# VHH binders against Uncharacterized protein YDL144C, part 13

Target 1, 356 residues: Uncharacterized protein YDL144C, of Saccharomyces cerevisiae (q07589)
Amino acid sequence: MSRILVIGAGGVGVITALSLWLKKESDVSLVVRSDYDRVLKHGYTIESCDYGRLEGWRPHHIYSSVEDAASAADNQGYNYIVVTTKNIIDGPVNSRVSNIIRPVLEKNKELHGPQLTTHILLVQNGIDIEKEIWAEFPREQYRYTVLSGIQLIGSTKIGSGHISQVGQDHLSCGAFDPQDAAAIQAANDFVRMYSNEGQNFVEFDPRVRYSRWKKLLYNAAINTSTALVGLDVPRCLEFGVNKKSTEIEVFHPAMREIIAIAASEGIIIEEEFITMFTEITRKKVFKPSMCVDCEKGQLMELEVILGNPIRIAKRNGVATPTLSILYNLLVLVQAKLKERKGLLKFDEKTATLVDE

## First folded at step 22 (VHH; from y4 with W105F)

Design z4
Fold by OpenDDE, look of step 22:
Structure z4 (fold): chain B 356 residues (1-356), chain A 121 residues (1-121)
Amino acid sequence: as target 1 above (356 residues)
Amino acid sequence: EVQLVESGGGLVKPGGSLRLSCAASGFTFSDYVAAWFRQAPGKEREFVSAISSGGRTVYVDSVKGRFTISRDNAKNSLYLQMNSLRAEDTAVYYCAAKNPKTYRFHAWDYWGQGTLVTVSS
């Protein structure tokens, strides 16, 4: 039986763990940081459109930290690490994905050496998120694969140990390297272990890079712009000049730039998705995730959604006038959030950043 | 031996037209995504256009409505029809091909030697 560690106990993480647990093909561990005591004592209350209402639910194992999960007395290593935390590379050092997973990878290496391949599933937004892992963990020393998870779900933590899922879980899982046979197999195995027929939707993704670029049409254009202005999508559209300027001068140009960047590396995204992504929330009063994060004073996934695409654009000589403006303004917003959290210090006497 | 060979470059007046060709050999061209890049003097290389194996196309905004990328898989050839040429289109034009089934850090697998296009009065 596969041992799976889920890291991130938000709405997405808990439902992910639940799905795996319900399938009964995995030993499921969940890292619960802030709500550990509550969950340990009372379990989760889950209101799920996929699975109904659950009271007092727990996975097979709960840990207060990744370190505890790694050092658990009965720990024989983990086959999968599922990361559901937000990817914020410019956040605290300890929040970097490579640092989060390091204790488990080290333990696996110690326990099993080359006999165990650890499959790292990144259920995260953005592009080039796999590169951090490959850079930090040499393959000569560590045996692992990196898998992509793209999840569409409406799930939120609404209280301590309380999860509300109002949107069906759709997961696409594949290998970042399409030629990595082990990764491909691991992704397919995960799809099987995750699939609950009639409840969630999960599929193998043979085009991970394509899928991530496609999703960036929405995230790079709509998530970012809404975050910047603090408005839901319908208001962004209606408040535009003649009710058209937001779509014509912000959303579409941004999406076209994403298409151009993807194309510059040989990924061809259909233009029809511009219209699709514009229309899906045109009449739905909804604030995208990045907008919500910003309003809650949480750091945004800015670098993986805009920073990395722009860096690729620069390397390949693709002009990104719209994305560049969005990115540079949001960098300032992100800095503001960091300052409020004490992650950035500004000396007003000298009008300079305080060097650490 | 894998080769991409560009042709069709030359001197043209503003508003004029040129058609570039790229001949592929040594690999199954029809399975590859193909693209045009260009590099102006003193500038970095820039992406211009791409075409999938199935014929879907992408253009950068600066060439939309003026340039048309096409391919003939039977002839292992890539084309770029350039109309309404401008001085800023002056560059060495390169064709490239990429296997869509490989990661390879998302780099293009093959490059041509380039063909010079000069747009001048």
Scores: ipSAE 0.924, ipTM 0.977, lowest interface PAE 0.4, mean pLDDT 95
Fold by ESMFold2, fold request of step 23:
Structure z4 (fold): chain B 356 residues (1-356), chain A 121 residues (1-121)
Amino acid sequence: as target 1 above (356 residues)
Amino acid sequence: EVQLVESGGGLVKPGGSLRLSCAASGFTFSDYVAAWFRQAPGKEREFVSAISSGGRTVYVDSVKGRFTISRDNAKNSLYLQMNSLRAEDTAVYYCAAKNPKTYRFHAWDYWGQGTLVTVSS
């Protein structure tokens, strides 16, 4: 039975653990930080459109840190590490994915040497999210695969130990390296272990890079714009000049820029997806995830969603006037959030940032 | 030996037209995404247009409506029809190919030597 460690206990991570637990094909551990004591004593209350209402639910194991989860692995280790945290490259260094997963990789290596391959599944938004892992963990020294999870789910932590899932879970799971047979097998195995037929939708993704660039049409144009102005998508569309300017002058130009950047990397995305992503959210009165993160005072996944594609555009000579304006304004929003959290300090006497 | 060889560059007046060709050899061209890049004097190389193996196309905004990318997989060839040429289109044009099934960060697999296009009166 596969031993799976889910890292991140937000709305996505808890439903991920629940889906695996319900299938009964894996041993499911979850890292729960701020809510650890409450969940240990009372379990989760979950209201799920996929699974109904559960009270007092826990996965097979919970831990207050990744270090504790790694220590508790005894002689077995973990077959999968499923990372569901927000990927905030410009955040605290101890929150980097490589640092988060290192205790488990080191423990697996200690217990099994090269005999246990660790499958690292990144259920996170953005592009180039796996690059740090390849750089930080040389393949001659560590036995691992890197898998991509593209999840579309409406799941939110609405209180300590309380999860509300109002949007059905769709997961596409695949190997970042399409020539890595072990990664392909691990992704297919995960699809099997995660699928609850009739309740969620789960599939193997043979074209991970294409899928991530395609989702970036929504994330780089719509998720970002709503976060900047604090509005749901229908309001953004209806409040535009003549009820058209947001779509014509913001969303579509940003999406066309993403399509050009992807093409400069050899990935061709059909222009018809511009209309598709605009229309499927037009009548959904809810705030996308980045907007919600801003309202909660949490840092945004700004670099993996906007920063990385803009850096690629600069390397390949692709003009990004719309994306660059969105990015530079959101950098200011991110700095405001960091200042409120004590991660930046501005000296008002000198009108300068304080270096630390 | 893998080769991409561009041809069709030259001197042309503003408003004129040119047709660039790129002949591919030494690999299965029909499996690859193909593209044109260009490098103007004193500038870095920039993306112009790409075409999938199935014929879907993408253009940067500055050339859309004036340039047409196409391919002939039976002849292992890539083309760029350039109409309504402007002085800012002056550049060395490169063809490139990338296997979409291989996993490489931020790299095209093969590049041509380039063909010079000069737009001046």
Scores: ipSAE 0.792, ipTM 0.937, lowest interface PAE 1.0, mean pLDDT 92
Fold by OpenDDE, fold request of step 23:
Structure z4 (fold): chain B 356 residues (1-356), chain A 121 residues (1-121)
Amino acid sequence: as target 1 above (356 residues)
Amino acid sequence: EVQLVESGGGLVKPGGSLRLSCAASGFTFSDYVAAWFRQAPGKEREFVSAISSGGRTVYVDSVKGRFTISRDNAKNSLYLQMNSLRAEDTAVYYCAAKNPKTYRFHAWDYWGQGTLVTVSS
């Protein structure tokens, strides 16, 4: 039986762990940081559109940290690491994905050496998120695969040990490297272990890069814009000049730039998705994840959603006037959030960053 | 031996037209995404257009409505029809091909040597 460690105990992480647990084809461990004591004592209260209401639920194992998960006395290693935390490159160093997973990879290596291949599933937004892992863990020393998880779900932590899922879980899982046979197999296996018929939707993704670029049409344009202005999508549209400027001057141009960037690396995204993403959001009163993060004073997935695409654009000589403006403004918003969190220090007397 | 060879470049007046060709050999061109890039004097290389194996196309805004990318897989050829040419279109144009089934950090697999297009009055 596969041993799966889920890292990130937010709405997404808990539902991910629950789905795996319900399928009963894997041993499921969950890292629970802030809510550990509560969850340990009372379990989770989960209100799920997929699985109904659960009280006192726990996976097979809960740990207060990744380190604890790695060093647990009964730990025999993990086959999968499922990362559901936000990918924030410009966040605290200890929150980087490579640092998060390191204790487990090291433990696996210690326990099994080359006999155990660890499958790292990144259930995260953005593009080029796999590169950090490959850069930090040489293949000569570590045995692992990197898998892509693209999840569409409405799930939120609404209290300590309390999860509300209002949107059905849709997961696409595939290999970042389409030629990595082990990764492909691992992705398919995960799909199997994750799938609960009639509850969630899970599929193998044979075109991970394509899928991620496609999603970036929405994330890079709509998610970022809403975060910047602090509005839900319908208000963004309706409040525009003549109710059109947001769509015509912000969303569509941004999406077109994403398409151009994708194309510049040989990924051809259909233009029809521009209209699709616009229309599906037009009448749905909701704030996207980045917007919610910003409002909650949490750091955004800015670099993986906008930074990396822009870097690719620059490398391939693609003009991104809209995305660049969004990015540079959101960098400031992100900095504001960092300052509030004490991650940046600004000296008002000298009007300079203290670390500069 | 893998080879991409561009042709069709030359001097043209503003408002004129030019058709570039790229001949591929040494690999199964029909399985590849193909693209045109250009590099103007003193500038960085920039993406212009791409076409999938199935014929779906993407253009940067600066060439939309003026340039048309096409391919003939039977002839292992890529084309760029350039209409309404402008001075700013002056550049060496490169064709490139990429295998969509490989990762390779999403770099283009093959490049041509380029063909010079000069738009001048």
Scores: ipSAE 0.938, ipTM 0.982, lowest interface PAE 0.4, mean pLDDT 95

Design z4
Fold by ESMFold2, last read:
Structure z4 (fold): chain B 356 residues (1-356), chain A 121 residues (1-121)
Amino acid sequence: as target 1 above (356 residues)
Amino acid sequence: EVQLVESGGGLVKPGGSLRLSCAASGFTFSDYVAAWFRQAPGKEREFVSAISSGGRTVYVDSVKGRFTISRDNAKNSLYLQMNSLRAEDTAVYYCAAKNPKTYRFHAWDYWGQGTLVTVSS
């Protein structure tokens, strides 16, 4: 029975834990931070379009921290670490994915040495999100694989211990390294352990990097633009000059730049997806996740969605006039959010940034 | 041994045309994404165009409508037809290939040695 630790107890993380728990093929642990006491005493209340209403629900184990979860593993360790937190590489150091997962990796190594392979599943947006893990945990010292989870789900925390899922869960899971047989097997095993036939949709992804670059058309062009202006997608489209300028002069050019950057990395994305991503959201009156995060005063996944592709573009000599404007304006929005949270400080007497 | 060998470079006047070739050997070229990069004197290498194994193409904006990338898998060859050449197209042009199913960060598997294109009056 696979032992799975889910890190992140937002709308995505809780439904992830629930889906695994319902399948009854894994031992499911969840790290529940701010809601820990509530969930310990009363469980979750979940209103799910996939699974119906549940009250008083808990996975097999809950913990208030990753450190506690690692310690509680005793002599067993974890087969999977599922990271559902937002990846904010320009955020606090203790929120970095490598620092979040380190206690579990160190405990697994201590208990089992080369006998236990830890499968790290990143259910996070963006590209190059796995690079930090490769750099921080040398494969000669740690035994692990890195898996990609691309999840489309309409699930939010609407109160302490209360989750509302209004959009069906779709998960694509695959290995970042398509030649790593252990990772491929682990991804297929996870698909099996996560799939609840007739209730969710789960598939193995044989081309993880292609899938992430393709999703970046939406994320780098639309998710970012809506966050910058505080509007849902239909409003962005309808309010444009002649109801056309947003898609013709912002969305489409940004998406074409992503296609060129991906191509400079050897990944060819079909131009038909430009129209597809624009049209599928045209009549959906909702704010994409980055827009919602900004409105809640929370830091955005800016670097993994926009910063990383721009850095690749600079390395490969690809011009990004549209993406660069979006990025530089959103850097200011992110700095404003950081200032409000006390993560940076501006000295108004000198008109200069104070060192963090 | 894997080889990518560019040819067809030379001197051409502004507004002129030139056709570059890249001959591939030592690997199954038809499985690979192929690309042209270029490096002007004193500048970093920059992406120009790529073509998938199935023939889908991508161009940077500065060459769209002027350059055409193509491939002949039966001849293990990649081509770049360059029309309406400008002085700023002067560079060493490199052929590159990458297996889209392999995993290497920010790296193309194979590179040619380059062919010089000079656009001047």
Scores: ipSAE 0.753, ipTM 0.925, lowest interface PAE 1.2, mean pLDDT 92
Fold by ESMFold2, fold request of step 23:
Structure z4 (fold): chain B 356 residues (1-356), chain A 121 residues (1-121)
Amino acid sequence: as target 1 above (356 residues)
Amino acid sequence: EVQLVESGGGLVKPGGSLRLSCAASGFTFSDYVAAWFRQAPGKEREFVSAISSGGRTVYVDSVKGRFTISRDNAKNSLYLQMNSLRAEDTAVYYCAAKNPKTYRFHAWDYWGQGTLVTVSS
């Protein structure tokens, strides 16, 4: 039975753990930070469009930290690490994925050596998100694969130990390296262990880099724009000049820039997806995740969604006038969020930023 | 040995046209994404256009409507038809190819040596 550690106990992470637990093909551990005591004593209350209502539910194991989870598995290790946290490269160092997963990988290296390969599944937005893992954990020293999870789910934590899932779970899972046979097998195995027939939708993704660039059309154009103005998608579309300017002057140009950047990397995204992503939520009153993060005072996944594509564009000589404006304004929004959280300080007497 | 050989560059007046060719050898060209990049004097290399193995095309905005990328897989060749040329199109043009099934960070597998296009009155 595969031993799976899910990191992140927000709406995505808890439903991930539940889906794995219900299939009964894996031993499921969940890192439950702030809700640990509540969940230990009372379990989760889950209201799920996929699985119904559950009371007092817990996965097989819960831990208050990744360090504790790693220590508890000292003789067995984990076959999978599933990362469902936000990837905020410009945030606190302890929130970086490499630092989050390090206790498990160091324990595996120390105690298991080549006998245990750990499959790291990144269920996070953006592109080049796996690059840090390759850089921080050389394959000659660590035994792991890196998998990509592209998830569409409407699930959120609405209170301590309380999860509401109103959108059905769709997961595409694949290997970042399409020539890594072990990663491909691990991704297919995860699809099997995650799939609950008739309740969720899970599939293997043979082209994960293409899929991530394609999803970036939505994330880099719409997720960013809604975060900047604090509006759901239908309002952004209806409030534009002549009910058209947001679509024509912001969304579509940003998406065309992403298509050009992807092409400069050898990844051809069909132009038909510009219309598809613009229309998919035109009549659905909801705020995308980056907009919600801003409203909650949480840092945004700005660099993996917009910063990384722009850096690629600069390297390859692709003009990004629309993306660059969005990025530079959102850098200010991110700085405002950091200041509110005490991660950035401004000296009002000198009108200058205080260096740490 | 893999080779990409550009040809068709030269001197052309503003508003004129030029057709670049790139001959591929030593690999299965039909499996690859192909692209044109260019490098103006004193500037960094910049992306111009790409075409998938199946013929889908992408252009940067500055050349869209003026340039047409195409390929002939039977002849292992890539083309760039450049119309309505402007002085800012002056550059060395490079063809490149990338296997879309391989995992390489930010790299094209093969590059040509370039062909010079000069747009001058």
Scores: ipSAE 0.783, ipTM 0.934, lowest interface PAE 1.0, mean pLDDT 92
Fold by OpenDDE, last read:
Structure z4 (fold): chain B 356 residues (1-356), chain A 121 residues (1-121)
Amino acid sequence: as target 1 above (356 residues)
Amino acid sequence: EVQLVESGGGLVKPGGSLRLSCAASGFTFSDYVAAWFRQAPGKEREFVSAISSGGRTVYVDSVKGRFTISRDNAKNSLYLQMNSLRAEDTAVYYCAAKNPKTYRFHAWDYWGQGTLVTVSS
């Protein structure tokens, strides 16, 4: 039986763990940091559109940290690491994905060496998120695959040990490297282990890069813009000049720039998705995830959603006037959030950042 | 041997038209995404347009409505019809091909040597 460690016990992480647990084909471990004591004592209360209401639910194993999970691996190690935390490159060093998974990779290596391949599933937003792992863990020393998880779900932690899922779970899982046979197999295996017929939708993704660029049409344009202004999508549209300026001058240009960037590296995204992403949100009064994060004072996935695309654009000579403005303004918003959290220090006497 | 060979470059006046061709050989061109890049004097190379194996096209804004990318898989050829040419279109134009089924750090697999397009009055 596959041993799966889920890291990130937010709305997404808990539902991910639950789905795996319900399928009964995996030994499921969950890292629960802040709510560990409560969850240990009382379990989770989950209100799920997929699975109904659960009281006192726990996966097979709960750990207070990744280190603790690694230590508890005994002689079996973990087959999968599922990362559901936000990918915040410019956040605390300990929040980097490479640092998050390192304890488990090291433990697996110690226990089994080359006989165990660790499959790392990144259920995260953005583009080029796999590169950090490949850079930090040489293949000569470590045996692992990197898998992509693109999840569409409405799930939120609404209290300590309390999860609300209001949107059905749609997961696409594939290999970042389409030529990595081991990764492809691992992704297919995960799809099987994750799939609960009639409850969630899970599919193998043969075009991970394409899928990620496609999702960036929404994330890079709509999620970022709404975060910047603190409005839901319908208000963004209706409050625009003549009710058109937001769509014509912000959303569509941003999406077109994403399409151009993707094309510059040989990924062709259909223009029809511009209209699709605009229309699916036009009448939905909700704030996108980045907007919610910002309002809650949480750091945004800014670099993986805007920073990396812009870097690719620069490399390939693609103009990104709209994305660049969005990015540079949101960098300031991110800095503001960091300052409030004590992650950034500004000296008002000298009007300079305090060097750590 | 894999080869991409551009042709059709030359001197043209502003407002004029030019058609570039790229001949592919040594690989299954029909399975590849193809693209045009250009490099102006003293500037970095920039993406211009791409076309999927199925014929879907993408253009950068600066050439939309003026340039048309097309391909003939039977002839292993890529084309760029350039209309309403401007001085800023002056560049060496490169064709490129990429296998959509490979990662390769998202680099293009094959490049041509380029053909010079000069737009001048």
Scores: ipSAE 0.933, ipTM 0.981, lowest interface PAE 0.4, mean pLDDT 95

